# Designs tried in a protein design chat: VH-VL binders against Integrator complex subunit 8-like protein. Part 1

Scores and structures below are computed, not measured.

Target 1, 198 residues: Integrator complex subunit 8-like protein, of Dictyostelium discoideum (Social amoeba) (q54vk3)
Amino acid sequence: MNKIFGVKIDSQQKKRQQSNKNLTVFNNGRYLIYIGDIHFDRKFHREALRYYLLGCGLETAFYSDPVKTSVTNSKYLTFLSRRIFDCFYFLRAPMQAIVVSQFFGNLNQTCLVSFKIIQEEYYQLDTNYFQYIWELPLLEILLTTFTKQKDLKKIYLINQIISNPIINENNHPDIRKNFIKNTKHNFWKAISSNYLLQ
Positions, changes and structure headers below are counted from each chain's first letter, unless a header gives other numbers; Kabat numbers aren't used for antibody chains.
ipSAE, averaged over its two directions, is called F for ESMFold2-Fast, E for ESMFold2 and O for OpenDDE. V2 adds 0.75 times the mean of E and O to 0.25 times the DockQ between the complexes of E and O.
Where letters were taken out, [cut] stands.
The coordinates of atoms that the task and the answers printed are left out; those that the model quotes come from them. Centres of patches stay.

## First folded at step 4 (VH-VL)

Design a01 (from n07 with heavy chain D103S; framework fv_nepuvibart)
Fold by ESMFold2-Fast, scan of step 4:
Structure a01 (fold): chain C 198 residues (1-198), chain A 124 residues (1-124), chain B 107 residues (1-107)
Amino acid sequence: as target 1 above (198 residues)
Amino acid sequence: QVQLVESGGGLVKPGGSLRLSCAASGFTFSNYYMSWIRQAPGKGLEWVSYISSSGSTIYYADSVKGRFTISRDNAKSSLYLQMNSLRAEDTAVYYCARDEGYSFWSGYEAFDIWGQGTLVTVSS
Amino acid sequence: DIQMTQSPSSLSASVGDRVTITCQASQDISNYLNWYQQKPGKAPKLLIYDASNLETGVPSRFSGSGSGTDFTFTISGLQPEDIATYYCQQYNNLPLTFGGGTKVEIK
């Protein structure tokens, strides 16, 4: 068994990798995502997440850089976001999952899954990830829940985020777009540090 | 091998009670939402109840609310359905099913693994 | 509750035929629809998820299409082992609801 990209690769996987070496020359990120899907289908969620993060890092889609070696497809990127969401959910990282739900491209779906997780996993919500929420309806769901719980600390933290003028939809679109881009970049840097380097 | 095995079905009089069990193996049971789905003889499929991975979120079909209780024991990898005040209309094969998705709200939920089913007959 | 109307209730076809089953939702469910196959005396098996995606290990002769309220399931080149009842199921809203089923038989 060899360690590569934070996962164990047995002899059979190594043989498959070597036989398909030329297929990955131009599509390294896409190939890593495919390997992630294999682990996900086998219910190895931590290993799947590691491959997804490496693939996203190489393709730079979630770091706001252009996708380098794969066909751009918004439906595929949405599906990938769902896979990463599932990995965080199964790894008992509900707040990270809620952050990733913002990548779905469907705000109603984001709010529905987040509402359910917030109701179910209230005491597991890691406040360090509140800073990566940018969708106002999601912030309102969090605020409503924390108000019901009379959780003054969490109310304070969410109000600090809502009070940021950039979150206000009346700002120039370019300012909000740039803020979201930087928030996404910082989130994926934090996640890569926590899940790839540890 | 991923597998679900139901047990506890049988013949019971109207107004009686039964407890169904579903034993899971081959996967991390605590990561999955689980459902009970039933099928009356010669009829179609009817969703009965779901329970979240932690057990905190539970929903019932209107036809069984107040009479059935779904529960799980993640340490034992087991799902349960306590059926009280049984009626003739509850006669069905009851299936235990794993939800492939993380949440019924996600839009990607499907029942990818089913048990063999256990027959419950409510008759006078 | 979202009502799922499935048609036809039953059909008879010959081996090699193209079989089409339809499912109509009482309200917009986007693409949040699954198709299941149930052989006599057996538990259902997932064939199609999210209206058009083929489940792993399912033969390519099975396909699904549609969005919103109108959905279609197709078997291209019916085989003897395809004799079964087929069900659609929505997961846009709770409670989860199934269609009435379509029984597929060989002539």
Scores: ipSAE 0.000, ipTM 0.472, lowest interface PAE 12.1, mean pLDDT 80

Design a02 (from n07 with heavy chain D103R; framework fv_nepuvibart)
Fold by ESMFold2-Fast, scan of step 4:
Structure a02 (fold): chain C 198 residues (1-198), chain A 124 residues (1-124), chain B 107 residues (1-107)
Amino acid sequence: as target 1 above (198 residues)
Amino acid sequence: QVQLVESGGGLVKPGGSLRLSCAASGFTFSNYYMSWIRQAPGKGLEWVSYISSSGSTIYYADSVKGRFTISRDNAKSSLYLQMNSLRAEDTAVYYCARDEGYRFWSGYEAFDIWGQGTLVTVSS
Amino acid sequence: DIQMTQSPSSLSASVGDRVTITCQASQDISNYLNWYQQKPGKAPKLLIYDASNLETGVPSRFSGSGSGTDFTFTISGLQPEDIATYYCQQYNNLPLTFGGGTKVEIK
């Protein structure tokens, strides 16, 4: 079953499981991802998305908790981010898909898939999700494309994000890390509200 | 009509400073990512620094980080490289180059237009 | 940093010959490799992008192939104006890195 998650359980996770052998959250996560994969294979992308979001470690009945930082940095979440990306893409939520591509752990892959989506789904880019882009090369792709399209409104919005001193490469690393962490948490909170509670 | 012209090269002593300029014409400069690439006498090409179209994203080779500063003035269609604390190993022809970022994805892809180069010699 | 090993460092060939240059990356770079031509005393010129695509205005005698770590650049019928040094360059990772160059001369 470990192959389904694509993750190697480290010594800290093993210690936690040994102390909390009755904890159902991890078992629920594995089962929910498996159910998500079944729905994904059957092209039921919204149901797959629901189960993937639940399986990412959202443990409250009201889905108010953001995605856990420890889960976000696992190979398991990297694998899941690609599946969640596909779900948003096929549900015609391309801007949400572009945000999720930042979780791939491979910036070149992030840029490649995002560039393709920006070209294909230009008129469906929901500007409410621009605030969740933190990768500078991705912001540059968006700005370059919007400039080529002469889309003054989108140029303005991306320039507001780029002009934030926190996100440029020359800032102190700790300031950027804190900003990115908050951006990730706010994104998953918004997604949980919009896709699990709506 | 598409052209890049470098200037500002010359002879400078170790520890000295120089400012290179690159004047762009024949295209919308503000839409393109730009790089500085250098070539030491009789040697190969070495990438030095990169700046995005807006100026918000900047990268440096480790050999020049902390000593060189890349900048641009989109209103003047100009790219700059401020070089401080120059060393003998910085001796090279410096090229400015336009990145063809519009092809497949962002940024640092392929250099489709190059300037003629400007020689920087660092010696006592 | 990704190291680009280019071979041979130099070659001599006759007009009309088929010339082959090889470039090897120290890591998988998919197809994110460009080829440049630098004629004596001039700036480099882009010939091939994304391993195998001809830049606009480049003669069809130039071609590129390969993916992953091993790449090949070929001139199918060497012309006098092809005397130059040729460089490969990867753009999979920062810093951007170039091969050492291959000097092509006429016999």
Scores: ipSAE 0.000, ipTM 0.439, lowest interface PAE 17.5, mean pLDDT 79

Design a03 (from n07 with heavy chain D103T S106E; framework fv_nepuvibart)
Fold by ESMFold2-Fast, scan of step 4:
Structure a03 (fold): chain C 198 residues (1-198), chain A 124 residues (1-124), chain B 107 residues (1-107)
Amino acid sequence: as target 1 above (198 residues)
Amino acid sequence: QVQLVESGGGLVKPGGSLRLSCAASGFTFSNYYMSWIRQAPGKGLEWVSYISSSGSTIYYADSVKGRFTISRDNAKSSLYLQMNSLRAEDTAVYYCARDEGYTFWEGYEAFDIWGQGTLVTVSS
Amino acid sequence: DIQMTQSPSSLSASVGDRVTITCQASQDISNYLNWYQQKPGKAPKLLIYDASNLETGVPSRFSGSGSGTDFTFTISGLQPEDIATYYCQQYNNLPLTFGGGTKVEIK
């Protein structure tokens, strides 16, 4: 519908833009975040989310071609993680919010926020997003809560994730790092498909 | 454009009072923890006070506790610092700064946006 | 309060040099440490967050490392525009505390 990020301009502007790609992308990203904040203030959380995702450069196209897979700028995701988290929380997508909390860069905040959401929104936890959790303390919080609820299906699903030796064992750091990278990639690919491309 | 602009600094005698203001624009002010940070002439940075996004959680450095009051007006995108019983050692440039972190739980992370600062001079 | 000890207090180096600044916390702060640059008469600017992450738009010659109590900030290939005072800051505990600053000058 809108290609704000890829606005077409005259050939001279395009030449200037191409010579400073990273700086241009950063400036465009900040503008999109600003527009997202305006929508968020108006309680248009879905539109705010769309602009935040565009600000990160997150489009299904970025992830549809494995050869062209770019490492998503982790600083953009970390910077926007709280804004994107808030959007998912207010859109009543608590499991997506919990996944996004792993991008905060502060595991204590991730666990505390996730614990609160799990308590408040238990029946809204979309099990399709369990596969995108890689932080062991967070998996343990989920398992403990599901055990208390005697939710056999959710216990089974979390145990399948915990049983993955790559995330549960003290493996070579590169193997675990690559697995987490792929998990992050797949998550944002799914989010782009479900929220950005409609 | 994300911006913070301080005002209200000036010359005041020991025991006097001043009120500093910080006007925020270009972002959702109500989502962020905000801090006041000061710097005495030729000295380093000293954190003074923070206030949570809702205004319900407030903390002060021991040096200003009981004398300074931080507050905010989210409808006006403004942060304030009421400074009472001022001392010579309170002489400093006062910066308004946005804390990048905001969550249900206490979260203070990095000061990613700073104002230009406003000078407060306490002398007789 | 967590005390942040920064060293050296000042240094003088030539353009192209590798400059290293250290910061030590009085207790374990994990990786909850930031680095700021302050040029004369200007407000501080965030360079590095969470000990080692480079802020967007900051040149790659700046880097940070460390965890726990010992942290290092490095400028690889000092440039004239890097003349400034650099500060570390912990956010593991309240009150938030800054290091004393390191003034970097060109010889």
Scores: ipSAE 0.000, ipTM 0.436, lowest interface PAE 16.8, mean pLDDT 80

Design a04 (from n07 with heavy chain E109Y; framework fv_nepuvibart)
Fold by ESMFold2-Fast, scan of step 4:
Structure a04 (fold): chain C 198 residues (1-198), chain A 124 residues (1-124), chain B 107 residues (1-107)
Amino acid sequence: as target 1 above (198 residues)
Amino acid sequence: QVQLVESGGGLVKPGGSLRLSCAASGFTFSNYYMSWIRQAPGKGLEWVSYISSSGSTIYYADSVKGRFTISRDNAKSSLYLQMNSLRAEDTAVYYCARDEGYDFWSGYYAFDIWGQGTLVTVSS
Amino acid sequence: DIQMTQSPSSLSASVGDRVTITCQASQDISNYLNWYQQKPGKAPKLLIYDASNLETGVPSRFSGSGSGTDFTFTISGLQPEDIATYYCQQYNNLPLTFGGGTKVEIK
């Protein structure tokens, strides 16, 4: 299978990750990512996902209230999103992977990988995760695909999301920003419940 | 053998344009994040721009944002820097460099392989 | 932007000496710092990554230490081939920033 955004580790990177673990007494988030990468390399995607989620969500108590300041900034989550995307993709959780692609920091890349997954894994798209899509171009890709498939239920669900005026960034940018923040929080809380806590 | 070879440097007038190329060989170019780093004559190193392995994530130093464009062609194992609206302060040796890191917070951002550099002189 | 201050800007030492270069970050960067060597007319070469890890193939006389805002780079037993300018670089935040460099010369 094609790994568009998979973790690409050569011998130098593997040696470097091993050395870095010896120095991370107070940088446990990076240490957890390195453990995750070891599991990912061994094709243990569920265990890798566990460590990646612990690394990104530890200070936020798995995104539970009250929300605490992360020991790392938003760039750290963007970095982890590609690793978490690969885990969901290989665990055959394509809709979760599509949601995570929104964290990549490049909308064109989000749309490209999501389009591919939607085409390849149409019948595995879990509609419970549609509520976590906020990018308008991605919603348009989903709507176009579902219309071609004449999938009335999925068309209805996507139209419900598109009809939410908060999704329009040209109308209320601050309100949209807060809505997306809450959507992200709710997504990671759901993911932690389903993948991390068991 | 792993190597990077820059080309395209030269003398240009202020306001002019120049395109730098970097040819990679001896490794799987499409697996690596790449950067352009410059050094003005007799001065220190200044990071200019970075591009992810797929080309989807790009960042620029504020001094060049809006004027320079980084791009890559993985099929040709090549990295590019399109430089527009050049200023005297852009005069430098430009290096392409390979980063072992994956994303913004990979834990690497260490440049293990560098090209020989190509000199860009912006002068009237 | 995170500013990286290196000291000294230059030094002269004898073969066999212990040479220490310091690098100070304007804010906490944990251990997210690399060290490079640049010989005259050549491209830089990575020596140390993540503050204290020696890059593969680099002689053991080179070492790094520190965390937070204060970092040191040491050459134990300076050799003639070590004549170069040395740079620190932080990667805690974008943009990536380098120190001003320290020129090491042999007396």
Scores: ipSAE 0.000, ipTM 0.447, lowest interface PAE 15.2, mean pLDDT 79

Design a08 (from n07 with heavy chain D99G G101P; framework fv_nepuvibart)
Fold by ESMFold2-Fast, scan of step 4:
Structure a08 (fold): chain C 198 residues (1-198), chain A 124 residues (1-124), chain B 107 residues (1-107)
Amino acid sequence: as target 1 above (198 residues)
Amino acid sequence: QVQLVESGGGLVKPGGSLRLSCAASGFTFSNYYMSWIRQAPGKGLEWVSYISSSGSTIYYADSVKGRFTISRDNAKSSLYLQMNSLRAEDTAVYYCARGEPYDFWSGYEAFDIWGQGTLVTVSS
Amino acid sequence: DIQMTQSPSSLSASVGDRVTITCQASQDISNYLNWYQQKPGKAPKLLIYDASNLETGVPSRFSGSGSGTDFTFTISGLQPEDIATYYCQQYNNLPLTFGGGTKVEIK
């Protein structure tokens, strides 16, 4: 059973090493993310999340731009999204975790982890974050589950999101892209308000 | 000032039809979910049907599904219930009720305004 | 469907008494429960929403409590005008369902 603990520690060490390869210590945003990784490894998920959010704020001009920059590669952004997802999951914020899963860059992975969380943590789903779901397959998973539970309130809330023509229309993809960009921006602003100012 | 007034109730034979109307005043009718709730003589309350503010979402109790049709006319601030293939078990006072819409993420659906009710009697 | 079990079905009490009515849901409905008062020959009136919130204009002697599956409605000092049938109603799941009602009479 010591062997199992050793393997887990090695996995975390490898993740930390990979993060360090893509992180520039002298850049304030990158340095904050590095500090976040240190706290994450110590299982201080609340503090890790705080530093990740501060680092993302600096890299994105406080969520005005997407996290992808010339200084941060896309592979590291995917890794960072998974770290933030883990922070929310372990802090018992499953709906925020589900929203963050949309940033993984792999919709199949998004749907898989979200389905599992919805089944495990149904009564912990904070409806204040439903407005930040933009992936139609994920909305369909939520609607199907709430319909099976006959949850009138949650059915109503998801139907309001699905009924938005911008979510369903593909004739003008730039309109959908702009809507998603604004939804992402508003989500990170709300999270910063709730987690950095508390 | 806020009120709901039902009309259209009466005596009808089994298998017959009736159309109930509910006139709303004193509030923005188009913002509210609306329901029909009935009460058989000497019995408790039974929810029958609801319709969303836009009219796009409708639900029926199993006891009336396929026989009753709920509809609304937001321009006229009116709610309707078309009742077909009426049975003795449908005898009741029918109430029109306003549901509070979900406008917050917590939201709630409480029937805060009710009409006076209209009696429907199904007998030969 | 969520079954709402209300008890007692009827009660008689004296003016000034504390009256308690209970409502039990067959499944967890969080706090999505309302209480209504229906006087003879009249339409129901909303008294309590979201399990414990007093509707505007309703006297403070009426109160509600509970969450999940077990709920309580209380009249702290029964008055003659409180003669009515009281109903609980859940709005967590479709179809919307009411309790069987509790008839409150004064001795």
Scores: ipSAE 0.000, ipTM 0.433, lowest interface PAE 18.8, mean pLDDT 80

Design a09 (from n07 with heavy chain F104L; framework fv_nepuvibart)
Fold by ESMFold2-Fast, scan of step 4:
Structure a09 (fold): chain C 198 residues (1-198), chain A 124 residues (1-124), chain B 107 residues (1-107)
Amino acid sequence: as target 1 above (198 residues)
Amino acid sequence: QVQLVESGGGLVKPGGSLRLSCAASGFTFSNYYMSWIRQAPGKGLEWVSYISSSGSTIYYADSVKGRFTISRDNAKSSLYLQMNSLRAEDTAVYYCARDEGYDLWSGYEAFDIWGQGTLVTVSS
Amino acid sequence: DIQMTQSPSSLSASVGDRVTITCQASQDISNYLNWYQQKPGKAPKLLIYDASNLETGVPSRFSGSGSGTDFTFTISGLQPEDIATYYCQQYNNLPLTFGGGTKVEIK
């Protein structure tokens, strides 16, 4: 949502607004995301990505806070994740695109697009981003493909992630949620360093 | 800031033993895979041994397997290499190196931090 | 074991020249290749990781490319401080193996 409110807010609503401050995109962040959309529609994917990352950075206080749920879990931000996915895909950053596909909120779609990318761009998969995969079905697709390719190093790396007790189904949901939240935070921090500072 | 310092090298006769130490500072030693890499005078680099962050996973080059033992003490931020049954071919500068990878997710990757090396000379 | 073959074993070039070193793996290693610089009397220093990624603080004149079995390391605009031996290293399989090294000298 890129619209600015013009409605009166009473004292109670001001308290609620203050409590929810970290759950919304600030005006500056919203405008940056809107500018990103303009560049994206013009097929300027590198510029679009830059503005999307700047907007996300402002929402998260430049990644100094744990990732707030509004950044990655709202329907609007799920749509934004698809645009960021397209940016990485068209900029030939396939592993980053695969990581971003986990933000879609639809695991079947995540697996479908990732399987296609893994088949098409095998030798371009940057292993530094394997650590940001948390969806077990996606890890299984990666493992199956690497096993067929007899890629012992990639098999080793994915097995280390799969063997993490925090990722296992029998783990307490809150432990898994906190792990995923920190993984998302670390991913956006790494991406911002690599794409905004160069 | 971040550094590795090797010690324990010296002159030893064939069949002898030496224990190398590597002291780590400026980073959380217990989070990293560590390796020993050697270089014979005027020759190239040769990987010797690797140990995981917990110490549970260990590998050796065939040339040293059964003679060398890698170990670590995470409480002391130290890495060790016990060298037994030394041969003239073991003469080299021995480097302690940190693997860039994080234990759980990266495994062995790149050696981003190296010590200055310690010379081991095996001669009679 | 994966054999890493570097060429040339040594080269001499002038300041400002473009220097290219190649590294060939005996089997497919994807992009699991690093490049190190070793100056005389010093420990090696990581320059490039995962075939093409520049390590933090390394000058942009250094670059790497390639995947599978054939890899290239380039110095664009050779400087006097670049006198060193350069090594490739694969980490696809254990044991970890290094190339034989390429000694770069200035004319």
Scores: ipSAE 0.000, ipTM 0.448, lowest interface PAE 16.5, mean pLDDT 80

Design a10 (from n07 with heavy chain Y102W W105L; framework fv_nepuvibart)
Fold by ESMFold2-Fast, scan of step 4:
Structure a10 (fold): chain C 198 residues (1-198), chain A 124 residues (1-124), chain B 107 residues (1-107)
Amino acid sequence: as target 1 above (198 residues)
Amino acid sequence: QVQLVESGGGLVKPGGSLRLSCAASGFTFSNYYMSWIRQAPGKGLEWVSYISSSGSTIYYADSVKGRFTISRDNAKSSLYLQMNSLRAEDTAVYYCARDEGWDFLSGYEAFDIWGQGTLVTVSS
Amino acid sequence: DIQMTQSPSSLSASVGDRVTITCQASQDISNYLNWYQQKPGKAPKLLIYDASNLETGVPSRFSGSGSGTDFTFTISGLQPEDIATYYCQQYNNLPLTFGGGTKVEIK
């Protein structure tokens, strides 16, 4: 993965710290994120991920409550999602990284980085995490790749997700929004079980 | 089918108190942040307060901080605004609004469903 | 507090005209801006969220664009039922703040 993520930029860290001024949800977030950054710089990606996840989970009842951008600056949350993405990528968890890319707030960027990962890490894609993809363009990228590889099992699994009426853009948006909210919550619960509890 | 209905508005003297209620129906109330937004006669919209889905995160505009208290009862699908030490400048139509919400690490926020509003008049 | 400045405060246009309203933030809010329509005597209605996304059930003649500090809202082919006051609103920072509103009237 050349030039996707995994390189820390000083300007991004300053932006994150600046955006962290409204700390209603993350009253200990700066400290935990700082400790996470120290571990990340030492290439201890699993420990870095634990601190990043713990910092987010402590004030949200472990992902049960949504975080408001007005309470916590949205640029901080976007930057944090990119750092969590990097951790999954460096831990060789490419499918989890692809799921997290949906949190970037820029679907074009999500599709670009995911396409690259899918091409490079095809044989490492954990099918247990397919259920956490909700962006239709991303599902189409996965389907196209699996079709080219003639991977009948993965084609079947992705088609099950695409065929879910709730995922279809033509369905009532309130139903789709609630489904995506539940999908995000379930993802972070699964991740916390796998990476915080170990 | 999705609906918010406000009640409790009325005439009150400066220094008085009122409690506004908002009854939600047609959606899972406990999944949404909720806000109060007001509009003085002939003027624009002013955000007053919001409360998270669980009730643990609350914020107030500086103009009402210390005087107003937002609360919710998820079992009753109801939102409340307790208004104390009312001033003439609090005279407004008060709207209950549903925030589309912000999911952990992403999403967007918008007031997608609004109640009809309830008028609060603070005068002698 | 982030100040939201709308222009113009009011405008008059003919049915079928293209109407543009501008909203300027006092600091960078990325794309975290919504547009609402309020008809006389009614509650506001969400039209555009996240700067450019059309809310479900809203006619395609309404659109939004912009990022950072400068945003525009457009009505292509003004209809009589579009007589209303339009408000922008930022959700990047607390407190949440609205623009002063733009009153749209038919000539």
Scores: ipSAE 0.011, ipTM 0.534, lowest interface PAE 9.0, mean pLDDT 81

Design a16 (from n07 with light chain N92D N93K; framework fv_nepuvibart)
Fold by ESMFold2-Fast, scan of step 4:
Structure a16 (fold): chain C 198 residues (1-198), chain A 124 residues (1-124), chain B 107 residues (1-107)
Amino acid sequence: as target 1 above (198 residues)
Amino acid sequence: QVQLVESGGGLVKPGGSLRLSCAASGFTFSNYYMSWIRQAPGKGLEWVSYISSSGSTIYYADSVKGRFTISRDNAKSSLYLQMNSLRAEDTAVYYCARDEGYDFWSGYEAFDIWGQGTLVTVSS
Amino acid sequence: DIQMTQSPSSLSASVGDRVTITCQASQDISNYLNWYQQKPGKAPKLLIYDASNLETGVPSRFSGSGSGTDFTFTISGLQPEDIATYYCQQYDKLPLTFGGGTKVEIK
């Protein structure tokens, strides 16, 4: 058994346990997330995504504020990130999925999942979303793949992101924290415009 | 209608080769992990091989490793099994099956759609 | 490899009877087990996934239970159309493995 195989088993178990937790009492935006889970379980990924985005927007004042206490459980946020990731993947938005993998709270899992998507969906990677990647190991995976493909344009774009001192040095924790916060806000705002207001 | 149709089975001599095909219709083939599962006459089911939605991740049962090659063509919604160095014990009905997996990487969960199978007989 | 052992290998029962089939895994597989029905000359059909969940369109007389290493499949009120061989299958680890099958006959 290799690590990729082990991650698949953990994902299946985690999904089943978290589906049961979605049946608990909800307040405001959590109810919309619950409705999203019902659509997700029926494999209606676009509708699920819309409810997830509505629920997240309500809980975070449209991504301007930190997640409210009702959804601040890190395990639940990881579950929600995974569900949104799957929605983007099945809607053939692999770059958006890769961006969302950064929310998993487990960088190793982020890298494993993204590496697989980058290899499988190379020609569907929307370069407009490169600006929302902040994890250096993930940027290195992208750079390595683009170098092997001799894709000069994508190499150039990733190198511009990597050359940002905030991403590379992280010598000032508050600066990096604020940069990531703003990047997350801008990503969810862009996604809400593109997927919610259609 | 969701459907899988196998073809390419037949009689072959020991040491020979056959290529099986599986044509998918009624669903987005490129979204699903696919497997080949076989059943020898009067015996139970045996998993043979597994391929990811893109074709990049492939696994084989030890009994066929090095002799069989699984592949897919998503543009043609088709799955293939190239069988080389065939032995009498490879005689079986070969089924293609769709993996239910709804997680991007989970894959092997349940086989919710099966083809009708194609018979491969290895005999001298 | 995870070995799946089914019991019994065959059984005969009357219409309306309760039929019970067991499946034992050689190691803990949590609830990662499926049950399939195969009628003579036909492809297998998924009946139960994740040890206890009934597949859409499958009659409620079929049920599954268990976790870890011991699993049970039950047909409550056997019908003539239930003549088939039933297989359990684990998906906890590669290689995927099936039980040896249980042949269910009427009368």
Scores: ipSAE 0.000, ipTM 0.442, lowest interface PAE 15.5, mean pLDDT 80

